# Miniprotein binders against Uncharacterized protein MJ1027: the designs that were tried, part 4

Target 1, 377 residues: Uncharacterized protein MJ1027, of Methanocaldococcus jannaschii (q58433)
Amino acid sequence: MLFMKYEGEIAIGPVHPTMLEPHRLRLFIEDEIIKEAELVIGVNYRGIELIMEGLPPEKISILSEKICGICSHIHVWCNVTVTERGCDIEVPERAEYIRAIVEELERLHSHMLLFGHAFEVLGFETMAFRAFMIREPIMQILGEITGGRAQYSCPIIGGIRPRCNIKESKIPALLERLEKFEENLKKLLERTVNDPMIMSRIKDVGVLDKKTAKKLHALGPTARGSGIHSDMRKMGQVPVYDNFEFEEIVFDDGDVFSRLAVRFYECFESVKIIRQGLKDLPNLDKRIYNPNYELKEFKPIDVYNEAQRGQVYYSYGLDENGRVRQVKIRTPTATNLACMEAILPGHHVSDAELIIASCDPCFTCTDRMIVVKENKI

## First folded at step 9 (miniprotein)

Design c10 (from T13 with F65W)
Fold by ESMFold2-Fast, scan of step 9:
Structure c10 (fold): chain B 377 residues (1-377), chain A 94 residues (1-94)
Amino acid sequence: as target 1 above (377 residues)
Amino acid sequence: STVKITVRVETNGKTTRFTYEVKSPRELLEVLWRLKKLLEEYGAEKLTVTVETDDPELVEFLAEWIEYILREYGFKEVRITYEGNKLTIRAEKE
């Protein structure tokens, strides 16, 4: 009924892989040009923050695992890190390495899923199939390490679950699979940049300029596609990454191409991190878990990490009864949605889905933590 | 383009057949996940995967990746045959 009240309004709803409900995005069009874009649904973690208040830290890890099916690992990692730093809990180096390896595998499969979706929107079925097939071995590796395809959350307070340990004997085969992935990714990138039809659809389309990106506090590959350096892995916030040589990928043009190019090159950098981590593991102490810790009161502390869509922030303290207090959680989803809303006006309606895809929105998370946005009151 | 995938699983002399019609790249992802579940749940001794599509490049690509998955699940003997627009992969653990 809502769409029948607005002449020229278009819903990009349930036929889109990442959009389930038609009322989530409204486009006001005139002569096939988008004049205004309105997001009806936004992301708000206040509901989760309220649920977490008064829980013991172990139960927050279970909730964190269920926040986002694609990014569950980073949420659990951030959560256990708050408690570990607040309580001065020693975490074995091997456990931090495995946490980083799993997160980089999560980044790889998430970026590949985005590429497949983008090619599907562009109408290039063979390229989309290639992207999804290249992604599949990464999902298999994640399943082998964590035991779960959709919920790879292996961190526990003080380390990782025993099942998630990477046995030395399996490392050579993992390195070979990673090399094959890298070869296939290189071919996918080459096919993309050498196709004039693909390039004409993504180059100079959906520009988010650096000034607007800064004003909206853009995060992750969206920010980096617009020339903004913001990778938490490079800012001393996640010390285990200091063990790895890799580059922060930044492009300046802010177009669909730039946002996709950041993700392609980030995949190569993730491969470098995983390779280095796997090679270091045999030389590390074999402990993966510290059972000898004590929970103690602490005032809220800030923890940052870099998920595939950008910065994830967790903060809370622990009271005298071992209960979590003053919870704050921030994810890149809300800013990515705001960036989509800012980019869309002035573009042809046929480019809308591609622009949206390049900003990588987490609509599943949005559906559960909804804030309706109204512009007039 | 539509891709038709038929999976025939043989365990303890019992044969079970699954047919999937893939109309989008997203559906291919679901079929690959279902194939993995079949390999895990049925303890397959012999497997035949038949792929029908009019895209020769996609046929070659699917052949490579299906073989990779099967070998990862312990199938040592993998035979691939091409018959026009039809790909048949036969795999056995022994």
Scores: ipSAE 0.000, ipTM 0.396, lowest interface PAE 12.1, mean pLDDT 79

Design c11 (from T13 with F65Y)
Fold by ESMFold2-Fast, scan of step 9:
Structure c11 (fold): chain B 377 residues (1-377), chain A 94 residues (1-94)
Amino acid sequence: as target 1 above (377 residues)
Amino acid sequence: STVKITVRVETNGKTTRFTYEVKSPRELLEVLWRLKKLLEEYGAEKLTVTVETDDPELVEFLAEYIEYILREYGFKEVRITYEGNKLTIRAEKE
């Protein structure tokens, strides 16, 4: 006799909540036109910096992971790099390659998440489905390399965790999966640019001109959508990227289309980096971490890297007891939110969510963002 | 558009059915995550996944993706059938 059971719909709740309070955007509206936008910052990095003071460097990585749930890898990478440069710790080339591969996979899934959100805002639910489904194989690859959701990041001081090593036998299948991702991404882009309804909503909308972008110190794809070359991967700040042939993507029009186009083309460049990295791995020394390092006192070291939303900056020194001092952390989130504040005035309220989506304030921050509409007298 | 996913799991002569009516892309990802957890917990010998959606490209993508995860969880035999707007995937570990 067969026993039949039935279970309904299952929700999993929020993925990777952050310790940061969400930012709020206040809109002052007159006749359906946004007259002013005001950014209300719910959290500041000074609080986190103060908590980091006096901790050993390994503990900073835990806090770095909690700064941004969507881009935790870049924060941990920046953190270990500060200690590595300050203490003259040699990092195996293979470990730096894998760090770069993981970061490019993070860039891919984050950009896909933004595309999904943008299509939802536009009311193109099927396009949003396509974006989220194209993203899922990238999340699967990340899980296979990093060992799962609870331990998302792979860098440790002196290298990477052993489980994060990429076995040569797995490379051909990874390259095939990346090829399929690239094919699907190309179709998504072609559907986007060939849809006149989508194009009419994003072209010449939400313009951030180059002068304003420079004044606000815009970062990442927001800056590059406004004609500003800003990619830390091309500015000598992350030496491992010098091993890879890829292009810095820049568009000049500063509209929603330009900010999305930068991200679409950056995804193709990320695939090129991952492909080259995977092909090089079998020819690199097999070491993935340096177990013979010594911590030593150093004055603050500046480290820059390029996250999917722009530049991430880490700086600290170590005292004579191996404790972190003078911590400074800067992410692109606050700067990109300031850009939204500058773009929004003069637009219809119905375009606000689309403009916000194209500036890509951290997905976790955006998911919890409260937009307050208030008539100003 | 709505996506309907039905999963039938057979273990030692017992059949369990799960039906998910997906109203957003986020819910679709949640259902696929739950499918992975279900495969880990139930020790399924045979599984049938039925997907109903009016988007042919999404049908093709879901077919490839679900086949991929089933093979990753140890299903050696995976068969895919298309019938209009309905996709059926049947999987067996032996």
Scores: ipSAE 0.000, ipTM 0.320, lowest interface PAE 14.0, mean pLDDT 79

Design c12 (from T13 with E64L F65M)
Fold by ESMFold2-Fast, scan of step 9:
Structure c12 (fold): chain B 377 residues (1-377), chain A 94 residues (1-94)
Amino acid sequence: as target 1 above (377 residues)
Amino acid sequence: STVKITVRVETNGKTTRFTYEVKSPRELLEVLWRLKKLLEEYGAEKLTVTVETDDPELVEFLALMIEYILREYGFKEVRITYEGNKLTIRAEKE
């Protein structure tokens, strides 16, 4: 009896402590074949929901930032949107554009981080270095837009922080940097698909069929890699995206290749969104926030958005004293783990880390995998 | 492969040298971040980056990445030279 334990801090980087406990994946292995995978749920969203109860809405953005160290922007964006819609607060169009641009930049760097990790797991150190190097300019652009501080997000109720405004004079240089990123991304993709060793390790491996994906309510690139159209940016949930021409990327084979291919092509679509947004900015009103808004009582409303791993859902209402009530938060990370639990059985143990990496549960997942061998007798 | 990166910074006639050894892709990200921080802190006028590794393919990618960082931080004159397994990048602000 072999037990392989995966201990991943799904919402945590080493720099971003959170109230969420890490998820753990236990693998039961016999003769190098995975017989069973057990998901041990460590995430406690109810604890965060309870902490949010009774807070003023201006304070919950700080807590939203701490839910996910990798995708903090989407959580703050969802949070301010609940209050904005509930209180009928007008948000300047320019602020919504910048929110979308920042989210797409976060999608780019997150997908690049996954590619680097996947290549590392495959044993292709040089390809991993390439992915991380291509990611670096995107991180620099994010730092310039957000002010270079890791502890503060861009969105605020009614708009964005003033320092997060993108000045017209900076747009030409940003467009040139995006073009260079796109060229390098294309080369990385071409090298990946033209390498028979890489392709033999990812094609027809770790298949999540469409029926199983639907049964597990798969989200994000995991669902789209299995033929399911699920992108909240295309479902009318985030109106600012209606300003941009881009495609929802879907592949049907449900293998590791399909999940990676969805993310590669989503990166090209993210570049298209950012490019269009930057080109439109000079033609928009210069207002970036509404400094005068009034909070009013509202019953819980639903807000959806599309993070790099899939749908993010926020809901709450505001009581007569201006305090948040009936908080509900759902993220795609738990469904990614459930999908791994379904995919892993029947595969050789040598494919386990690659399958796990392709489902994007945690950027440090391989460092937390423990194998324990125990005799059945 | 182990990658050795040496950065020589010239500011106001003074020279400072930093050496980093990279054994994994994750460590490379830390070194690139330190390079950016160094460029911001020292207000460098002239800079030399030397990369030593037994991986010729990695040398080419590091050359492109380091050149990109230097140009983004205002270095308009960037020269790259190869000497076996050693890469040297020289940059000046003009």
Scores: ipSAE 0.000, ipTM 0.248, lowest interface PAE 16.6, mean pLDDT 78

Design c14 (from T13 with E60D F61Y)
Fold by ESMFold2-Fast, scan of step 9:
Structure c14 (fold): chain B 377 residues (1-377), chain A 94 residues (1-94)
Amino acid sequence: as target 1 above (377 residues)
Amino acid sequence: STVKITVRVETNGKTTRFTYEVKSPRELLEVLWRLKKLLEEYGAEKLTVTVETDDPELVDYLAEFIEYILREYGFKEVRITYEGNKLTIRAEKE
């Protein structure tokens, strides 16, 4: 019996490696066709939630940062927003703008990283090389603003860290760099859709139909690739986004192409958001944080935001002693992996890695192994 | 496609040469990290980067990216020349 294992992990940093467990996919193959896929859910958010119980809200941000290595900003943003709404803490408009700009920069680099990996899986190494090259300037911009490339907290309760402020004198150069990114992204997209070999591998492959997507409560680009409108930035959950003109990208075919196309066009929309935000900043008050906030008891507050892979949900309350209670955290990871169970059966084993990549299961620095078992009669 | 990157560093009138071959996109990230570390460790005053690849379109992307890194590390004078599939970038501080 031939065995190959698919295993993924949520990055939690080196200090607390035991707080989250990896997700696994097991594939059952007969004559090179996937007959069944089994999701083994290893993520235990209850462990994280239990550790957060009884902590002051300033300390919960450190743990929030560790939940996902390449999407740490959204976790910290959600966390500070719970406390801010619960305690009626005023957040300067400039800080909310910068929080949105940083999140859109994270969306750009995350989508570019996925494109690079997808092209590598397809065997188009030069395309993958271009994707990684186009991504790098975005990582540099993000590092200049936040001081770190992947795991650095920009939001604090009541605003943002002072180093994360975007000075007006830096805006023209940032806009020019974004314009160059957009030009290169357009060329990458055109090269992709005009390549018959690439298109034959991604079009009509790995179809997640709309009914199944709804039944599994699909989130993020996975849901939007299957015709489902799901973007929290358009559902009134994140008020700062109401300041920006952009489109929710939805494709209907549910194939690998549709999931990748959603992400390509979302990158153009993210550039529009960043551009508008940067242009508005000089007209906003200069305050970037509220130093005189007061913590108050509150019952659990629900907060939603839209990360690169979909909705992120945070909820907790604060007791009379200023301690966090009744913590609940949900991410799109488990739901996206559950969708793979529905997509994979019926496909040739050689398409498995591409289908998995298009669902973007939050794996960046972890080895991937697909568990394959032949079913003997 | 194979990308060959050669870096010539001049410090105190002496020249040191480093050569990297990139055969996969993931190796690119490693080479970029090595380039940044090289700039930090050797305190280069003058630098020449030569890039050779079988993809002319990739030459333009690499030129922009390498120029960006060099300017990030304080090289104000950056000159770029290319001939077919070969790119040469010369940089000096100040």
Scores: ipSAE 0.005, ipTM 0.469, lowest interface PAE 10.6, mean pLDDT 79

Design c15 (from T13 with F61M E64Y)
Fold by ESMFold2-Fast, scan of step 9:
Structure c15 (fold): chain B 377 residues (1-377), chain A 94 residues (1-94)
Amino acid sequence: as target 1 above (377 residues)
Amino acid sequence: STVKITVRVETNGKTTRFTYEVKSPRELLEVLWRLKKLLEEYGAEKLTVTVETDDPELVEMLAYFIEYILREYGFKEVRITYEGNKLTIRAEKE
């Protein structure tokens, strides 16, 4: 991440090519204590929703990928699912399994990226190196399956691209690599919880209480770190997940530690999902896409899925000419920013970046983080 | 810890050398990406990676991930040599 300092405010959150202005977080500081934090919402005037309006559904997957680089797969998956459900298009079970496997791999690398950033902010360089290195094999696996590292382009309407099929002969090696990832992750967690200096910086710091989290409609690991059950994978919204045995991870203390702990344990659950999915693949039909689907008019339908940062929502309909209408897309970014606004007051300015990191705002569309201390001169 | 990574690539009898000094965790991500891209672009037949750092545990972790990358790009023969805080990885395609 590139850091820049100047007077006034902090610019945080995604800056997409279709957005006019970035989101900003303004901090008011007195005697090194944050007295107030203010979220300044950027204008999404020429947002991706407007660009998608009137396009054929086959062409919107590319645009869906551009919403968030870290979580690109979930956007494409949600998009094709709207059309599939609206048009009653049959999707092969194998394709849905691979979609879930790819999403869980995205969850792993995204959580590892957050751990690396958090350790950087804490000043623990070696721990940050460990997190980034543990992430790298997951990125390699994603590249092998999808052909792309940051833009995966796996789902298509009716299935997945042929290149994204996981061959049975590759499964044993994938399982071995996943086992090694899990071993390294366990060691990283053990080093974290056994380091008193790290624990003193994250435990009881940045508390988002359950009442405030509910009021702000918190999502994802932020909600689950504050005692709220919110995982769309467990709420019947993504049927393929019903095939997998895994646990929804929830912690009650709402502190930085709780938000990080949710993500560490979610990584172990993602490993269980991927392992189960890979083991089931050889027993599934070999079909990976439906070449004979027909588009038909449908009124807007709601699709939900669980991305790394929380719920992702897609809705649109299709008109009589096969064109997408009434597009609505919601990501957890705005909610994460609102939660930071609520958490930050009362904390020492030296804890601000850590608190922000633990809420995991999407920095994929913005590589610059501008840090500002406002002077009361 | 500062990490120095030197990569020597042999392709069609020609040797090319790349040296990277990693001073922050963020720079490590760039170097790992460049290593992967280098392997894709050069079609290397033989490769030597030398890593030097003051952290013995970091040496072991870097050895693991570099070996992993090399094996994923088709290097079946991977030999790792440790010399205190320095490691050398030699890789060859069969």
Scores: ipSAE 0.000, ipTM 0.400, lowest interface PAE 11.5, mean pLDDT 79

Design c16 (from T13 with E57D E64Q)
Fold by ESMFold2-Fast, scan of step 9:
Order: sequence, then C-alpha cells, then structure tokens
Structure c16 (fold): chain B 377 residues (1-377), chain A 94 residues (1-94)
Amino acid sequence: as target 1 above (377 residues)
Amino acid sequence: STVKITVRVETNGKTTRFTYEVKSPRELLEVLWRLKKLLEEYGAEKLTVTVETDDPDLVEFLAQFIEYILREYGFKEVRITYEGNKLTIRAEKE
C-alpha cells in the first residue's frame, strides 16, 4: 500500500519472498485487553546466507541489496567491509565519509517514515502529512547521490561507485537543504510534544522496562528508549564515525514516547554527522575507490554497524578459490519483535499497532504482523 | 483534511492540466511521486500549481515542499500567492 521512493524507485521490503517469510504476531485478546502475544519469526536470512555461500565476494553485494529494500545501503556497506578487512584492502577516506553520509540520510528518511506511520495510526492525518513532506527532500538527496532514476547502493569493494561521489560545488546547496530539513523537524517535534492528545496516547504507553530489554537483548532505538547504550557507531565498530561529533541518544522511560523521542533526537544527530562530513569532504583526497585491490583467503571476521532499527552484523570468510564461506547475517528485527511480544500483554488492543510501530520491526511487514485470535486455540 | 492539487504544465506552447484530490497521507505520497514523474516526462518550461485545503497550517508546508520540488527540477523563478484556503505557485525556467 505505502510506496517509498529513491529518485522514482519504489522500495517495498524484502525482495526474495521464496526464501523469506513475513514475521507474524498473534494476539490473544479477552475483553479488548491483550493477554498474550506470540511471535512467529518469518523473515530469516538463512536462505540468503546459503545462496551467498560459494559465491565470489563481488556478487554478494547484489544479494545484500535484496535483503531489505528500505535499508539496502547498510547491508551492502557491512558486506563490502567484511571483504575489505579480510583482504586488507585500503578504502579511501573520502569513500568511507560518503558511506557514512548516505547511511545517515537513510536513517533520516526511515525515522521520518516511522513518524508518518505513527501519526497515521494515531489518527493525526495533518501530522502524518508533515512527516511525509519533511522526508521528501531527504529522498531527493539520496537519489542524487546514489545515481539516476534507479535506486542502487553506493559501496563497492574498495570504495564507492563513481556516480556516488559528492562534488565540492554541490555541498553548499546540500547544507542549505539540510538546514531547512532540521528547521522543519524541530517544528514537528514541538507540535508533537505540545499536543496533549498525542502525548496522552504515547506517554506511559507500551513500557519496555530496562531489565526486560536487557534480558531480550534489545537493539537500536528500542534498546535506547529503555536506557540501554548500544550504538555501534559509538562502540568503535565503525571507525569513520570517530571523525564526527555526535551524541548517542538514550531515554529511560521505555514508553512509546521514549522510543519516538530517541528517533527525533537521533535525526538531529544524523544532521550533525552529515553536516560535518560534507564540510570535511573538500579537504579529503579526491580518490573514491581502490582499483588495485587483491582478494586473498581469510577466516570469518565480524563486522558490525548501526542501522536505523539497530545493530546489523555480517560475518564470512573467503576460501583459497576466492569463494565466500561460513556466512552469518543478523539484523535487529527478531529481537525487536521479541520485545513487542513482551510489551503487548496488558494493553488495550487499540494500542497494539502504535506499540508495534514505535519498535519499528519492518514498516512493510506491519499489515501482516498482527493476527488477532480471541479465545486461544 | 482534504487537499486538492491542480497542476498546469506549459511546454512548447501546449498546456496540459492534472488534478488530484488527496484525502489521506498515503495518497499525498502518491501524488508527490506523480508530480515528479510529470515534471520529468513533460520537460515543462512554465508551471502553475494550485493547492486548496481545509487546513491553513498545511498550506505553508505544501508551499515550501512544492517550491523545493520545482527548484530541484530547474525552475529558478518561483512565485507563491496565498488567497484564503487557496495556494498558487507559478514557476518558470528562464
């Protein structure tokens, strides 16, 4: 139903349906109160892991793009980083900067999409309109950086695609567009917190306490909304982020408001990262890729990064014939769904979609995540 | 909230008109995508966008957003006029 665009390209979630199935949440309801929620894990990366096994690393990026249409950049970035670290391939600093800038633009549009969805669920059509309109300039910038009409990822082994380079002459206009985005975001946040009807629906609702969040190994904004510091960008896992001054946003109340507030403030931090990155680019070497890299055998290595929904993990090795082996991919979706399963009991059924939206398991999957059953079989 | 968007495109002396009625946030996203495709397809030289809505606060956001799209597609001269619940944006490539 909802279309998400990158320069005219539509992203509608997982692309390989025969190997992936949507997650399902079954709700057991009595007198409009949720008594039990049951998680059925449908999206499973094992199928893609098996397809990746035995392929040359240059082909893995194509499959990484098929894992998630909404967040393909982070998957491709993690993938090329495994090969780069395993083979000791030097990546130009400029390419790593652009990878980070693109990821932060992805974070902005994904958070804005979530805000629009949450406001729609709340019945605040005008606020949803504002969120979607504020998101649009970010989608335009992503389209300009990633290429023409077709959406495709920037990273390649050893750097970024030439088309994805950000020319110095374009930076002033990008900074101005970013400033206008930040102004509009601030107004959206102010309107949200000053609306008592909105606040009454999100404050103290859907509480995930810190103890439960730790027990379930919560990730991303869901963990950070419950007082847990888990941002891979701040934990030394992605060295390029060490060049940028920004804060890990954490709230302690664990309610829907806290999870949304983490995302609002993360958007401001993403803007700071993009701004700093753009300002640094003219002072970096012009090289954007290493054409002279050589592949070599390596044993599986671990790569972590922080997507908009939380930690993404990639691991594989390369055999003596230049083929990928022992592939492992983990995303935050399964743990976020487990957290929803823990949060939902005790709440009125009318709050279910809002609670689920605030945990952001997969926007495309939401229509098929809830199966309501009265009088458990 | 109901939003009515009318777009008049002038290319090589020919005028084409498009009208959209939007009643939900999802429909707004679709109309915005169609506006972009329309600008790409027709190579417009002169454009008039009229927006009518029952929400005056939404008018300001729509004005800024539409102006942004038009400037991204090469329209350097953009004029915005407000008349109650009606917004008119006129854009021309020099």
Scores: ipSAE 0.000, ipTM 0.308, lowest interface PAE 14.3, mean pLDDT 78

Design c17 (from T13 with D54E E57Y)
Fold by ESMFold2-Fast, scan of step 9:
Parts: structure tokens; sequence; C-alpha cells
Structure c17 (fold): chain B 377 residues (1-377), chain A 94 residues (1-94)
């Protein structure tokens, strides 16, 4: 809908179709220039960490799934990986491949959702509809693989749920659908970069320079749009990705264009990962889960992975009674909000929503673990 | 409303009608979710989707988008017709 402004306060519309409430950013404006930006809502992961503490590992997966409606798969994947590494549980290679394929499909649909929102903010409604249309086949593929469209609880300790296995007979059709997606994405990108009205609104706007990005410990596409190499898939943290040839996409200008360009090119890289994964599947062992594992006490283990908005970190240990202890979770949400707050000052108020959209804050994750800065501390 | 979408679902001889208004691109995703939910819940044998739009340039995208969804849900016969600014998509299983 329309962007609303009232007394230096701007209500930011929902970035996800299941969210009806806008998140609030308070702007101090003089002569239509943003002088100061204040985020009213902060992120507090302590509540979830406390709930997880003392539970058996099987119950933690259910909670991990509920943390974020958009990126639930990565949370469940990180969670089961902590227990698997801590207990030396063997995970079938096929299961890790499917975990990676599902995560890359999540990256595609999430980036497409952001493009649609950005075009809507720019006033190019036809381009926004096109972006949402291009996204739909990816959502259908995810539903076929996981059996769900909102929550994708594909990983389980020791593997993946049986329904999430990808049958060899389905692979040719999946590859064809991915090729069509890639063709449509290429056309969308070409239309975007060849439109001088769009380019004038996103190029040299909302610059997050590399020095400031480093100071704020920027993550994900926001960091990569500012020249920072940070992709956990390339840092040896997720071994299954070592099987795939793909590039870490980095742009140096730190503007809205750079943050969007990182995501456009990441989509092409995600397609390459999915394509390679699907082609390899028929040559892998048919096992998708390990039914024979034993839980054992372990001290906290760090697990990292790369979600669509950046690094996700999980850590916990198991006590002698098989209960989770010392839970620590970090997502890119708080960092993205801090970067957005730092970028906004010095810009015209008319660019605010576009800058915010390009930083892609995870409102779903924030809603579940929010501490309101003004009224709740 | 910019776009009005009406869905008529026929299952076991009964017809149910739903109407949605799309006022923004984001609301298209909500209508899409509702359409998919209808296809899953009602076990539709025949379906008619009517789109009325004040923007003729959206018709192409909406027609392709809806046809894709219907085919993914097993509708093998999909027919598209135009009546001025009104788009009608009829789909049947087997």
Amino acid sequence: as target 1 above (377 residues)
Amino acid sequence: STVKITVRVETNGKTTRFTYEVKSPRELLEVLWRLKKLLEEYGAEKLTVTVETEDPYLVEFLAEFIEYILREYGFKEVRITYEGNKLTIRAEKE
C-alpha cells in the first residue's frame, strides 16, 4: 500500500504476505532530510534460548521451526547439526544434499519476495507482479519436496523426513522448471538494469560504506553489497557445499543497487547449486536418515550456516541426562536492523522505504523475539 | 480495487464461489495462498477463475500465473477467454 509518514515517524508496511502489522522506524526529519533514525523494536533471543534449555534435542527442532516463517529450514538444519556433531552421528550424504537443495530454494523465493517488495516501493507495480509470478514456481517446488508451504521441517536428527526425499523420476521436470525460472529471472534483471528511472532510484542511494559495514559487523547480502566476503557456505562451515561449484557474489558500492544486485546474482548461483545437487542425487546412497544413533553428553558446539539474510549461528551442549544446555542463537536480523539505522541519516525521506527494503530485515523472526525499545526493555 | 478475482469451485456436483480484491502486489500473494488452499481443501474437479482488472497490462501476467498454479495442481485442460477487461480461466481434471 501507501507509505505513511506522521510527525517524523514512518510506518513500514509488511514485507511478507502473512504479516499484517508494519514494523516501526522513527525518523527525525528536517527539510525532508533524515537527520536521525531510531528503531523502536529490538531483537531478544533470550526468551527462545531459555525455553530450549532443559529440553531433549528432539523437542528443540520443533521450536527451531517456529523461530522464523520465512527461514524455518535453516534454523532446523542448524539445530540438528549441533546434536549430530556433538554426538558424532553419521548423516547420509543424500540427506545433506537435500538439506542444501531446500535451503537454496528458500534463498530463491526469499530474494524474489524482496524484489517484488522493492518494485512495489518504487511504484513499478507491473514489475512487482512479475517478480511474484516468477517466485511462485519455486514455492510449488518447495511444497512438493517438503509437503508444506509455510514451514519446511525437512531435517531431523540423523537425516531428513522420508517425505522430503527427491525421487529420481522427478528430477528432469525439476531441472526444466529451474531452467524456466532462470530465464525469467534473467529477463527481470535485464529489464531492471536497462530502466533509467529504476536505476536513478537505486544507484548511489543508501550507501553503506565498507568501513561502517565492518564496524557494525554486517552480515549476508548487506555485507556483500559493501564489499565484505562473509558467506558461511564458502568458509568450510557447511561441508556439503564443498560438493558444489558456485561463486560468492560481492559488490563494492554499498548502495541499494549493490544490495539488490548481490541478491539477483545469488539467485543464479543458487540455481547452479540446486542443479548440481539434483544431478548428483541418483549417484548417491539411497539412505536419507540414520535410525541407529545414540545421544551422549557434549560441551557446547558452534554451528554456522548461511541463510538468505546472512549467517545463522547455533550453539548448545547436552548434559548427562540428554538435556540441552547453554543455548546460544544469533541471526542476521539485529545486524540488518543496525545497518539500516546507520544508512538512513543523510537521505531524503522519500528514499527511506527503499533503503529499508534493500537491507531485507527479517520481520517474521523479529516479531517472535521482540523487545520494544521505548515501552519494553 | 485494482483487480477483482472470483473463483468458482465445483466438487461432487456442488459449486462454491469466492471473491478476492487485490489492491497491491503484496495482496496477490495472499490471494495465491487462498487459491492454493481452496484447491487442497475442496478437491476441485472443475474450476473457473474470473479476473476483472482496471489495468490491462496485468492481464498477461495474471493469466500465466493462474494457469501455472492450476496445471501444478493437476488440471490438464485449461482454457482462457477474454471479454473486454474480464479474463476467464476454466480448468478441469481428467
Scores: ipSAE 0.000, ipTM 0.292, lowest interface PAE 14.7, mean pLDDT 78

Design c2 (from T13 with R71E E72D)
Fold by ESMFold2-Fast, scan of step 9:
Structure c2 (fold): chain B 377 residues (1-377), chain A 94 residues (1-94)
Amino acid sequence: as target 1 above (377 residues)
Amino acid sequence: STVKITVRVETNGKTTRFTYEVKSPRELLEVLWRLKKLLEEYGAEKLTVTVETDDPELVEFLAEFIEYILEDYGFKEVRITYEGNKLTIRAEKE
């Protein structure tokens, strides 16, 4: 039982063992209409920050991989960047290009996973299957580059792991596979926007207006679906992206369609970034790692990057013993959940899962929908 | 959902035992942090960590995480053993 006339709740959030308590969205329902939604925060990043303190920076990357299985690469990338900027460590340009390529591949597979789940929620199993099939080659490419399909990221302090280097002989085949992905993505988008039944379920539903989105400090595609320019890749926070021609995708209507459309068009922009990165991959200097870096004491430094769900923030310093101190980690999860809390009231309960899907939930948690009966006589 | 963690530390031939009973996720993370502090403060040469829980996911996670901590403090893992709902990790410095 997903929804009832009485109070219900939806369990959402990361299900990693360190995140034993997921975020919960509690819905108060009367006559099939959501009257109120309450966010119950269960993720404990403070505990993870405490575990990371006192470790050498090389060991923090292992723990960063465990924060989010879907977005492990961005967490490791942010982590190594804090140490690199703090210690003035030079990173070879080739390594920075590969870091960006891997992150854009992660953005692609994550957005495709969301499309698959959205189609499942809509009851369009064939479209869901198409989305998952289109996603699979991207997962294969990630596995070939990183050595693991999601768990092992490529950045290390000063560069990337040797196994993550992209051999020039492999680039033509990668470009061909990327072109095929783009063709299939275009067909999926066309089928979606030309289906009146799909469009009637997503257009003008779940509106998050720009003023409310700003008040809640919305991030990522959720913010961009409501007319807010928020992409850290365009704000000078990640210099390697300045090498690539791509567009920040923004829609103004703030509905489910707008949030999905941002992600569809972001996939095309990610393809442009990957294509440019592969074609212009530095080959005069083939170094992928700086072996002669030295760690030094530094006060906390702020690092921002743009994950598929929005801004990721890392900050820490190193003490005189080369140990990480004053760790702060922020992900877009809490603000995106607050946006769902603001959108849901006034909607029919049958639209709730679709609204939630468009606002970036942990999809592995959708099978764990909990309904609490409030009428106990 | 209760997790029992017992840490046995050997320093200069003397054995000290710490037992933590964990009833919430926050307490679990706090105990793992205390394990790091214990390794820093006691200068242990041999370590045994025993975890008892009825949650198999937690057993796997804790084994990996404790292994990372032990490697950072110069310990070599001697053996990891599984016996029903009980996990034992033994480590020794070289």
Scores: ipSAE 0.000, ipTM 0.233, lowest interface PAE 16.5, mean pLDDT 77

